# VH-VL binders against Probable molybdopterin adenylyltransferase (moaB), part 19

Target 1, 163 residues: Probable molybdopterin adenylyltransferase (moaB), of Methanocaldococcus jannaschii (q57631)
Amino acid sequence: MHKRIKNIKYAVVTVSDSRYNDLIKGKEVDDKSGKLLKKELNAKVYTIIPDNKNMIKGIVEHIVEFFDVDCIVFTGGTGIAERDVTVEALKEIIEKELDGFKIIFQKLSYEEVGFSAMLSRAMAGIYKGKIIYALPGSVNACRTALKIIKEETGHILGHLREG
Below, E stands for the ipSAE of ESMFold2; O stands for the ipSAE of OpenDDE; V2 stands for 0.75 times the mean of E and O plus 0.25 times the DockQ between their complexes.

## First folded at step 9 (VH-VL)

Design f5 (from f1 with light chain S31E S95T; framework fv_recibokibart; at its last look DockQ between E and O 0.80; V2 from the best seeds 0.00; counts 0 for: pae E 2.2 > 2)
Fold by ESMFold2, look of step 9:
Structure f5 (fold): chain C 163 residues (1-163), chain A 122 residues (1-122), chain B 108 residues (1-108)
Amino acid sequence: as target 1 above (163 residues)
Amino acid sequence: QVQLVQSGAEVKKPGASVKVSCKASGYTFTGYYMHWAKQAPGQGLEWIGEINPDSGDTRYNQKFQGRVTMTRDTSISTAYMELSRLRSDDTAVYYCARELDWGDYEGWFDPWGQGTLVTVSS
Amino acid sequence: QIVLTQSPGTLSLSPGERATLSCRASQSVREYYLHWYQQKPGQAPRLWIYGASSRATGIPDRFSGSGSGTDFTLTISRLEPEDFATYYCQQYGSTPLTFGQGTKLEIK
């Protein structure tokens, strides 16, 4: 017997060298996916970091230690190129992977883009009682993932907190 | 199957305004950003701006800021671009184009509308 | 803004020959954000290559794209008569979105 957690508190982290570079150069930053996630999840924390493993792991530790959030959502850096390190960084710290998220996300992605969905590596996992999602960097990938996140995050947290 | 159909050619005098329409079919109109581009005769492509059809939010190339307005009507899956205070240099073909993305790949255009010739002459 | 410089401006070749079209960016652009279009006279542009190297649906495998950073290339291994057109590169790496000025590939 478990309850769905309500009023879920989210952090959103955009992983992108180009958007980070625009930010530090004082240019207008066009972060469509990050802003979509921030708005749709009413995120308590929103930040942009470069494609760097230590920065990704560091921001997780910082958010977990200093912010009152239940869930961290990453967007970007999930492809198969050398500079795509989000999934690799998170796999170094997550305690349990939620394989169901990956499977459902890939099914929905396949329906939209066919076999090219193989180039995307979305994931979700548990770290210190929090849910961490890693999403591709595009708006449409994030919109697809939001269907899953909005429906099931509270249910997953309920199971996690009841043992 | 996926198509963008634009309104017909227009002839305008300097100082007037023009409003070009772009009707989408074969896909969920509000799920994809719509862009507009200009191609002057014998020249390349120039980005004018974008609209999020779901929210109505826009971003414009600074070169056109203050003269361009992009809108949409989601009930008929149609985007609009209005260009005001027309000059002779605004004579061009204007295209709408649907932005696609996938995974970490972003920002290519497919399909494009067929184009709308706007002629500005004294 | 990011300036895309295409070279050569015009390339005159015969069917059966190899074509190499260059697109150079004024600052680094991730390959995910660099795209190529073909345009024939009187027609709208058509997506040809997205993400520097991925062919759009239905594009023949004689077309290949490559590159990263500031240097990108579109290669046609053996030209067919239908390949003669103008090719544009486009970036999404920074606002405003920009196109190269085009390379006109014409029959010799």
Scores: ipSAE 0.560, ipTM 0.853, lowest interface PAE 2.2, mean pLDDT 92
Fold by OpenDDE, look of step 9:
Structure f5 (fold): chain C 163 residues (1-163), chain A 122 residues (1-122), chain B 108 residues (1-108)
Amino acid sequence: as target 1 above (163 residues)
Amino acid sequence: QVQLVQSGAEVKKPGASVKVSCKASGYTFTGYYMHWAKQAPGQGLEWIGEINPDSGDTRYNQKFQGRVTMTRDTSISTAYMELSRLRSDDTAVYYCARELDWGDYEGWFDPWGQGTLVTVSS
Amino acid sequence: QIVLTQSPGTLSLSPGERATLSCRASQSVREYYLHWYQQKPGQAPRLWIYGASSRATGIPDRFSGSGSGTDFTLTISRLEPEDFATYYCQQYGSTPLTFGQGTKLEIK
């Protein structure tokens, strides 16, 4: 079996028009999910961007190019509204999707909220040897996802680096 | 099952301080942000601020900034809101409320405490 | 701050009638961040609609929420006596969090 990577370096990106607008206006930003992820993952990079495909893809490239991280975790923009483009944006660049994450996350979500879990989209994939997660914007959703991320990310990275 | 129980009514003089408690039960207290709202007699609701019961981090409405302090005691799943330098227009029912979210939905309050009437009169 | 303006301030109707309550935001609010509460005299507010259109648990299907951008609506298809109360909208799109001033739905 592949060795589990320890000391994983994370980047956290919040995707939210409202939070971004507050940010650029110099207001205190209410980014509960992003802050939770930053804290729980001890993220080396943390930023907020608007709900924009190019921004989402751009930030991935920027982080990959300029920061030494193993995993990028997005939160927000995973709904079904027109402005929810996080999943769509990432699918355009992801080289290999980790379908299992979506399935497991959906299952856990269903156990929590029932059929409404259908509206809670999430995904994971590989891009340039990095693991990328897309999580819903709620703290609760991120808390659920963190269970998976904390447990399996190191294992996935081990696979990527040995395979 | 989930319940927020607030402390009893208070009568204070102008210039005094009041500390309202909100005891949570039926859920993991530290897992959900706690909010406080003000409702003056016959008026609408006004957001005062929030606290992260896990970290103790707070955010206040600027209108109350400098006069409000939110704290919590995790050992007894209780949140507190203290309002100082009370004046007559602070007379109101104060509510604590648990913040919920799910998926990409965020920031609704459920449940609410029963409310605490604070009367400020000379 | 985002100001939520509810209209009308008071709505007088009879049981069986249709009620339409409006909540207008001073700037765009994502539907996922717009919520409605019901409050009766002497009681705490109670969650009624979350995310603009999702009924809270136990809320009858005669209640519906809709809207996007700056205009949101709470509709009661056929009023029941227990529906007469004050309804507040609330936004989580920006801090400070804000509520509408409320619409009092009273019996005619």
Scores: ipSAE 0.569, ipTM 0.881, lowest interface PAE 0.9, mean pLDDT 95
ESMFold2 (binder alone), look of step 9: mean pLDDT 94; pTM 0.959

Design f6 (framework fv_ifinatamab; at its last look DockQ between E and O 0.61; V2 from the best seeds 0.00; counts 0 for: pae E 4.3 > 2)
Fold by ESMFold2, look of step 9:
Structure f6 (fold): chain C 163 residues (1-163), chain A 122 residues (1-122), chain B 106 residues (1-106)
Amino acid sequence: as target 1 above (163 residues)
Amino acid sequence: QVQLVQSGAEVKKPGSSVKVSCKASGYTFTGYYMHWVRQAPGQGLEWMGEINPDSGDTRYNEKFKGRVTITADESTSTAYMELSSLRSEDTAVYYCARELDWGDYEGWFDPWGQGTLVTVSS
Amino acid sequence: EIVLTQSPATLSLSPGERATLSCRASQRVYYMHWYQQKPGQAPRPLIYGASSRATGIPARFSGSGSGTDFTLTISSLEPEDFAVYYCQQYGSSPLTFGQGTKVEIK
């Protein structure tokens, strides 16, 4: 069977208290990482939510239930601060973690920033036949992750659907 | 090894324009936003604008919108800032600075260029 | 636009003394950074994210604060620490700097 799905449908979710607060205040929102991902993945769904576990889990369930997407990509809330809860929230719902994504992302990050790559907490996992990626909130981290996502997401989906 | 090297000092007349260059080395030029910040003699730092070198997308401080143009040339890893309709109060040191975005940290400038003095005199 | 107000404008201190520099934001700030600038030089990165030291910055430099009130502390001034210090915020609003605090030798 064919190993690579080519017409991948993405959702992009930015997790950021500051960008969310600008959104609800009616200000222009400067979401550089989210807009990069939306453009590069031709996302069908794009939204901004606050750094809140219940919102993160809820938006996953909502997107899976009501939108025709293969993959959800989060940006932001992956740091080590108390308010950074994206990885923690997603780990509460994913069925299988794709450890290879984290390892490859870390390798590419090391080539770019050296030992500071230890600060990255990117992850990927499977939920209800969909791939969920959690990326750091910076543009540079998203560019690094896009190299992996664009190359391998179709391959991963192919494996999921072949059984 | 990461460096930003700017063009040399300039003396300009009021009403003219200036174009300052900033050559990057030691990192992937298109992976990071480049910013321009100026500092008038004895004064603080003033943000002028930014560019995404990958896409060419720019954002400017409203104070300078209409007078400032920021560009980037990927092939030479060089960013440019052009300021038109110069006045004496535009006399300042102009810096380029790389936005170092990794992890969830944003808006951190490292490194800065050495600065370019632009003197506007009658 | 977020206005950053630094205080005091000038600290006149001797080597070995503690310096405490304040930066107040006109509204909540999620990203606050600090830079050091010596005469004739570009700003030098010091503290990012309010409290994290940049690579190579000695332990005598520390940052703290959240929300609208931020502090840079130099626990024991060295001769090389006499400089101007700037705070900087980053978010969705226009990027801004404080006006600086000059730390000078008494």
Scores: ipSAE 0.283, ipTM 0.749, lowest interface PAE 4.3, mean pLDDT 89
Fold by OpenDDE, look of step 9:
Structure f6 (fold): chain C 163 residues (1-163), chain A 122 residues (1-122), chain B 106 residues (1-106)
Amino acid sequence: as target 1 above (163 residues)
Amino acid sequence: QVQLVQSGAEVKKPGSSVKVSCKASGYTFTGYYMHWVRQAPGQGLEWMGEINPDSGDTRYNEKFKGRVTITADESTSTAYMELSSLRSEDTAVYYCARELDWGDYEGWFDPWGQGTLVTVSS
Amino acid sequence: EIVLTQSPATLSLSPGERATLSCRASQRVYYMHWYQQKPGQAPRPLIYGASSRATGIPARFSGSGSGTDFTLTISSLEPEDFAVYYCQQYGSSPLTFGQGTKVEIK
């Protein structure tokens, strides 16, 4: 078994038109999920962007280029609405998708909310040696996802570095 | 199973303060934001503020800022709402409510406390 | 703040009839929820996320809408459905409620 990496460095990105609009207007931003992730992961980078594919991809490139992080966690924009483009954006750049994540997450979600879990999407993948997660915007969904992230991210990184 | 039980009715004089409690049970208290909403007699619902019981972070309706203080005691799974400088217009039923969210849906309240009537009269 | 205007203020109908309640926001709303409140009781969740029924809510209740216009529909009123209904927006501080629509028996 590959060595599990400790002391993982995280970036957290909230994808939300509403939060972004509040941000640029200088209003107080109610980003409960982003703040939860930032705190729980002790994220080195935290930012909010709108529901825009180019900005989502752009922020990944920016973080990869300018910040020393091992994992980028997105929250928001994973629904089925027209503006929900986080998953679609990331699929355009992800080199290897970790299919197991969305399957496990969906299962856990189903156990919590039943068939409504179908309306919530999530994904994980590898890009330039970094792990990227896309989570729903809700705090509860992020809390559930954190169980997986905290347990397996180090293991995945071990594989990436040894393989 | 999940329920919020609030303290009893209060009668207060103008200028005084009132502190209403909301005891949570049946779920992890620190895992959910708690909100306070009031309803004047025969009127609609008015949001007062919220608290993260885990961090203690609060957010208030600016209308009440300076007069309202929301706190939470993890050890007793109890949230509190204190309103100072009471006026007759503050006469209302005050509710605590747990915030729920899932997936891409956010910010609805379930359950609600039974409500606490606060009457402000001279 | 986002002002939610519900209409009509009062809706008088008979059991078995269809009820249509409107909630209009002063600006774009990202999350809209509906609550039912009966006299002497606390509100209870009815619809969340504009169109999802809360736990235990009968299928006769449905919600729709986006942006600034939202609708709550009761396909066939039951005696226990006569109450006040509130819409509530989330995503913009402060959280706000509509003024309520009273569904009363004709």
Scores: ipSAE 0.314, ipTM 0.801, lowest interface PAE 1.5, mean pLDDT 94
ESMFold2 (binder alone), look of step 9: mean pLDDT 91; pTM 0.929

## First folded at step 10 (VH-VL; framework fv_recibokibart)

Design g1 (from f4 with heavy chain E106Y; at its last look DockQ between E and O 0.05; V2 from the best seeds 0.00; counts 0 for: pae O 4.3 > 2, placed apart)
Fold by OpenDDE, look of step 10:
Structure g1 (fold): chain C 163 residues (1-163), chain A 122 residues (1-122), chain B 108 residues (1-108)
Amino acid sequence: as target 1 above (163 residues)
Amino acid sequence: QVQLVQSGAEVKKPGASVKVSCKASGYTFTGYYMHWAKQAPGQGLEWIGEINPDSGDTRYNQKFQGRVTMTRDTSISTAYMELSRLRSDDTAVYYCARYLDWGDYYGWFDPWGQGTLVTVSS
Amino acid sequence: QIVLTQSPGTLSLSPGERATLSCRASQSVRSYYLHWYQQKPGQAPRLWIYGASSRATGIPDRFSGSGSGTDFTLTISRLEPEDFATYYCQQYGSSPLTFGQGTKLEIK
């Protein structure tokens, strides 16, 4: 059995055009999901970006290059609208997808909201030794995902470090 | 709303110094780097330098190194750019700009000040 | 330093036409470090495109940015009278921060 990594360092990134616009205008930003994740994961990094593929990929590179984190958690931009590109963006850079996360998350979501779970896309994968999660923008979805993240991220990291 | 308001136009003699101010409002002044750019008449933009309003740390374009000094007064959310030993080719519009950064390099300028014309003539 | 070369220096077009502005970097620049600004005479520059392809707030969808590596492009699908201005590209992927020399888009 692989050793579980303790004291995991997290980065949280909210993907939202509306919230980003509020941010750059100096307005109060209503980012309940991002703030929840920041709090629950005691994230060392927290930021908001717009719904743009290059910005999403860019922030990953930036965090990986300049910050000492083990895991990056995205929230938002996972819907089915044209501007929802978080999953698509991350798939372009992810080296190894953790298919199990999507499956488990969808299962748990289905238990909560039924077939509407199909609208809540999520994914996880590995990039340059870091774990990346993409979560829906809803607070409830993030709460559901946190159950998995908190329990299994250390285990996944253990595999990455020893593998 | 976020805005940068710069001081008025200046007319200086060669060898003199000029100090341009940039007052920020609508956001946390110390939370974002302030950059300065030069635009000579009919020319493009040239980067002068940057200042961390929180720490006061600066980084200058080596072209201006030794003649430029960037400072700030956090109590009034104002950044300053002083250029000394002025010469004719320093005649330009000078802009301050907020750097919307996340980290050291990830970011862009928004907004810009309205600009300050500095004319150096004998 | 990274030199950004914009072309053409001046672009003369009529309203309704398509405009293509180029920004070439002397070395590779990550797309999220490349930005575009619009400037009209007597006015300060204004953020137009950030991260190579993201429109700033309030920028109409007739504007688009693309490119990677050393070649970046700003495209205006159908020019409006208010689009005639000078456009600058800018990078801060490496120190020092640099601007292109600008492309002036003028009315033909």
Scores: ipSAE 0.027, ipTM 0.638, lowest interface PAE 4.3, mean pLDDT 92
Fold by ESMFold2, look of step 10:
Structure g1 (fold): chain C 163 residues (1-163), chain A 122 residues (1-122), chain B 108 residues (1-108)
Amino acid sequence: as target 1 above (163 residues)
Amino acid sequence: QVQLVQSGAEVKKPGASVKVSCKASGYTFTGYYMHWAKQAPGQGLEWIGEINPDSGDTRYNQKFQGRVTMTRDTSISTAYMELSRLRSDDTAVYYCARYLDWGDYYGWFDPWGQGTLVTVSS
Amino acid sequence: QIVLTQSPGTLSLSPGERATLSCRASQSVRSYYLHWYQQKPGQAPRLWIYGASSRATGIPDRFSGSGSGTDFTLTISRLEPEDFATYYCQQYGSSPLTFGQGTKLEIK
């Protein structure tokens, strides 16, 4: 019953201390996953931030307030190490978590790497009518997630806007 | 089975060029970066550069900038590395290797090609 | 660029002994981005450990990797004859990608 939105506007945010440090030092930045997402989603916004909870939450608020996007896609900082804070930061602000995204992503990841999939985390959630995805920082994980994102984001937006 | 098969050994004179091929099988060629490394006799491994087989985009180690060209032919799942203006210290085994990452883990190689010996002598 | 310094350059041990191979980075590298390879003469390198501590498929559990920051180790708890080879660490936490110079583990 819900319309499938087709012309989705994306923002891409890379979360990486090392890539951010390269950026502020004026070095050429090798952001394979961020550039893949930017290209494949034709992102309107692309930026790199450090592994910092307040900057993650702050960039969400900034993008929601000042840019016309439907969806924000984070890549990086989703592991289990102390500095991996993307999922934790986003959980502090999202209104509803889309558990199905995590489950499907983990199933696809298990098919690729077996039990080591336990060490990777992904999530999706809703904030102020926008969809927020948090993806691992690897190109491989982003390609896996893109299959889901491209297929389902328009469907999810249809539900959000009509119901 | 995922495999990388490289072209055979080459003997070249100083000043010549060599083009090494690396044919991929058992996986989606355009889905993974391909890297190249050099190993001089009795020495360790040295990174030469990378190519994105999907876009053709390359990035080279500064040491090889200006003498190396990496290309690919997606129709036959083959990557190429050409090294020009050869000199005696270019004598080495040259490897292609598939770039892998997973989750938040980034930047290792599996598999490697069998290697191509390039000998530069007059 | 990040320099990886492996020590010792050559390690001479007998089967049954414990081996500890060191890889030291010139600046901090997240363990996610540090990897180990084994290479035997005339053969291509083979992935052994990725992400500092995760064994590649088929690698025996006598091999373990550990470390963080600038100091990483590869440990072999009880050497088997097939373990004698050269081991390389490698990083891609920062461009350019670099390898250590190798540790040759040879039979005494």
Scores: ipSAE 0.506, ipTM 0.820, lowest interface PAE 2.5, mean pLDDT 91
ESMFold2 (binder alone), look of step 10: mean pLDDT 94; pTM 0.947

Design g2 (from f4 with heavy chain G31Y, light chain L97Y; at its last look DockQ between E and O 0.89; V2 from the best seeds 0.55)
Fold by ESMFold2, look of step 10:
Parts: structure tokens; C-alpha cells; sequence
Structure g2 (fold): chain C 163 residues (1-163), chain A 122 residues (1-122), chain B 108 residues (1-108)
């Protein structure tokens, strides 16, 4: 049997060249998906990084080292274009992939947008006892993923922490 | 069926204010940002700003900052745009439009309201 | 502050011809954030293409969008009478969000 962990602590990381560039230039940043995730998960950590593999892997290591969080949620950079590297970067560090998340996310996305869901590349995995989610960059995709994350994250953490 | 229905045409004098309404139906009003755009006679489209109907948070095009106020009433699924200190070059059709996104694609508008003609003349 | 410049301003063609409409951005815009609308006189704009190349619901196969970076194109392979309208490109890559000035596609 497994226990369901409550009071889950989240970090949220937005991956977007354009929003990062706006931030660095001191411009107004329009990060709808990141702000939604921050609010809905009551995130302890929120940051924006560019579409860069080393930055993605580096922010994971930094958060794990310096912040007390159970789960890191990425939004953006999950498409199939050359600059979309979030899933690829995270696969280089994930110890175990949670294939069920991808399958359920794709099913829910299909119910909402039909065949267009084929281009979704959401994933989840385990790294150093933490859960890492990678989500598409849209508000709608994040709302879909939140249904899964809110329901299952406590169960997954329960399994990770027993034995 | 998703629809945006705007209030009727208005005639105003310079210096007055106008408040345009946009009633949404056929979808969850609070899930989708509402945007507003201006189209002067014979001209293209110009983005005015947006409101998050859930929180009431707004962002405005700097060109309109200080003269535009966007609000909403979630109990009747209605967004509002108020433009103050009207000038003759504010004569235009004003549209509301629902923000949409999907996957990593963001920032298109569907549907649009039918438009509200605001005429500013002495 | 991304300026979208559409060319030509007016395009005069006959039904059956191929139309090519250009949209050029002053800064690079990801195709994910570049969209096209059709507008007929007295009507609201209608979403036509989103994400540079994806047709909105009910848009005929003769319409295709392409491009990346700063250069984007809307192509109509074989013009029908109902296709004569004004077309706008729009970007959501950086605030303020902007539209091109439009290309009016008219019957020659």
C-alpha cells in the first residue's frame, strides 16, 4: 500500500525565448501559463528561462539543491520545432519516466482538441526523489495537465518515499 | 455555440467617455482572456488590451494607457471596455475577441464580437 | 514593438488564379505566435490560419500558410469568388500585440 502525500511544494519554470528576452530587457512579461500554474499550485518557486537544454538541466539542479520543493513543473518548449528542447533536456536527467502521465494527458487533450493532440509532447519523470512534469506552453494545456497533477502527485510521492 | 454580442453603436462628443459591453455565451467565461481591438474607418486593426475575466487583471497597449479601463461582470459573462477623453480620431469600430491557445501555440482570437461603432463628433 | 508589414497593399486577381500574400515582421516571431484573419466589409474579422500554417475549422484546403522567423506567407492555390476580402496577419510574440496593415485581395 502507499500513502498519499499532502501539502505538496511546487516549483514552476516557464521555458520561452521570447518571454525570457522580454524579462531581461525590462519589458512587461506576459506569461499566462506560468502565472496560472504558480497560482493553482501555490508554487514556492517561479522563474522563466530560455529554450536551452543546459539552462533547463541547470535550473533543475539549482532548485533541487537550494529549495525545499517536492515537484518541478515546466511549461513551454515541448513542441516539435528545433528550439523545442524541454522534453529532450529532461530526458537526459530523468531516472524513471512516468509514461502513464503522457498517455492520460494525450487522452484528455484528444477529448478537447481532437487529432491536433498528436503534436503534444508532455512528459513526467523522477529525479532525485522529485517529480518533474513537462507541459506545453498554453493556458489550455496547463489546465488539462492540472487535472492530472492535482489528482496523482501525492500518490506518486507516497510511492517514492516508502521503503 | 460560442458567441460574443456587443452593445449598440454610440455617438459621443469630444471629451466624453464611452463604455462598450461584450456578452459571452457558449463557453466558460472565466477560462479565456478577453481582448479588445480598434478599427478606424478604412484602416487596419489595432490591439487595445486584455482582461483576465477570472482575476480581473488587465494589460493595455501603452498607446491607450491612462484612457482605457477594462472590467467584467462574471455573473452575467460580460466584459466591458471604457474609453475616456474621447477625440475625433477615436471614431472607430471596437471589437471584443476571445483569446485562444493550444499546445505551444498562443495568441489568436476566435470568435470576435460583431463590433460597436463609436462616432466622436462635435 | 513588432511591426508587421504586409505586401502588397492591394492585390488584383481573377478567380482561378493563385494568390500569394506576404507578412514581414520587424523582429523574429516564432510561427506558433503568427496568425491570419479574413475580413469582409461590414463584418468582424474571422480566424483563418493560426500558428502560421494551421487552418481554422472549416477553412478550405486551397488556403495554406507558411514561413518562419521574419517572413510569413498566405497562399490561395485557386481563387474562388468568396475569397476576395482583406487579410491581416497578427503576432502574439511580444507586447504590444500587433496586426499587419492588411492586404486587400480584389477582383481584377
Amino acid sequence: as target 1 above (163 residues)
Amino acid sequence: QVQLVQSGAEVKKPGASVKVSCKASGYTFTYYYMHWAKQAPGQGLEWIGEINPDSGDTRYNQKFQGRVTMTRDTSISTAYMELSRLRSDDTAVYYCARYLDWGDYEGWFDPWGQGTLVTVSS
Amino acid sequence: QIVLTQSPGTLSLSPGERATLSCRASQSVRSYYLHWYQQKPGQAPRLWIYGASSRATGIPDRFSGSGSGTDFTLTISRLEPEDFATYYCQQYGSSPYTFGQGTKLEIK
Scores: ipSAE 0.668, ipTM 0.879, lowest interface PAE 1.5, mean pLDDT 92
Fold by OpenDDE, look of step 10:
Structure g2 (fold): chain C 163 residues (1-163), chain A 122 residues (1-122), chain B 108 residues (1-108)
Amino acid sequence: as target 1 above (163 residues)
Amino acid sequence: QVQLVQSGAEVKKPGASVKVSCKASGYTFTYYYMHWAKQAPGQGLEWIGEINPDSGDTRYNQKFQGRVTMTRDTSISTAYMELSRLRSDDTAVYYCARYLDWGDYEGWFDPWGQGTLVTVSS
Amino acid sequence: QIVLTQSPGTLSLSPGERATLSCRASQSVRSYYLHWYQQKPGQAPRLWIYGASSRATGIPDRFSGSGSGTDFTLTISRLEPEDFATYYCQQYGSSPYTFGQGTKLEIK
């Protein structure tokens, strides 16, 4: 069995037009999911961006280049609306998708909200040796995902570094 | 079943304070933000603020800033809203409501408490 | 803050008729952040539609929600006696979270 990496360093990125708009206006930002993830993962990086594919991809490159993190966790923009582009953006750069994550997450989501789970998406993948997660914008969805992230991220990183 | 039960009606004098309680049951109290809303007689709903029952962090509507204090007792799954320096226009039904979300759907209130009438009169 | 304006203020209809309630936002609101509540006299509000178009648990299919941007609509295809109440739209896109002033659906 591969070594599980401990003391994982996380970055958290909230993808939300509304939150970003509040941010640039200098208003207090209601980013419950992002703040939850930041706290629970003790994230070294935390930022908010709008629902923009280029900005999503750009922030990944920026974090990878300038910050020492092992994992980037996105929250928001995973629905089926036109502005929901987080998954699509990340799929353009992800080198290897971890299909198991979305399957497990979707199953857990179904157990919570039934068929409505189809309206929210999630994904995970590898990019330049980093693990990237895309989570729905809801706090409860993020809590569910955190169970998986906290348990398995170190194991995945172990595989990446030994392989 | 998920339920929010609020304290009974209050009658207060101007300048006094009132503290309304909201006892939660049927779910993990600390997992969901609790919100409060005001509804004056014959009027619509007005958001007062929110509290994170886990951390105790609060966020208030600027309109109530300085007069409202939201707290919680996790041991009994109860949220509190205290409004001080009461005025006649504070006369209203006050509701607590659980913040619920999933996926990319955000911020609906479900369920609501039954409401607490606060009457401010000389 | 985002102002939600509902129209009409009062809607008088008979059972069996179609009801259309409007909610207009002062600025664009993502559908995921727009919700509707029903309130009857002496009762607390109850979640009715969430995410602009999703019916809450137990809500009859004669209710539907639609809209995007700044214009949202709640429609009742065929009114039942128990449907007469006040309906509020609400946005959770930006703080402070705001409600419409409500549309009172009353029996003609």
Scores: ipSAE 0.202, ipTM 0.755, lowest interface PAE 1.5, mean pLDDT 93
ESMFold2 (binder alone), look of step 10: mean pLDDT 92; pTM 0.929

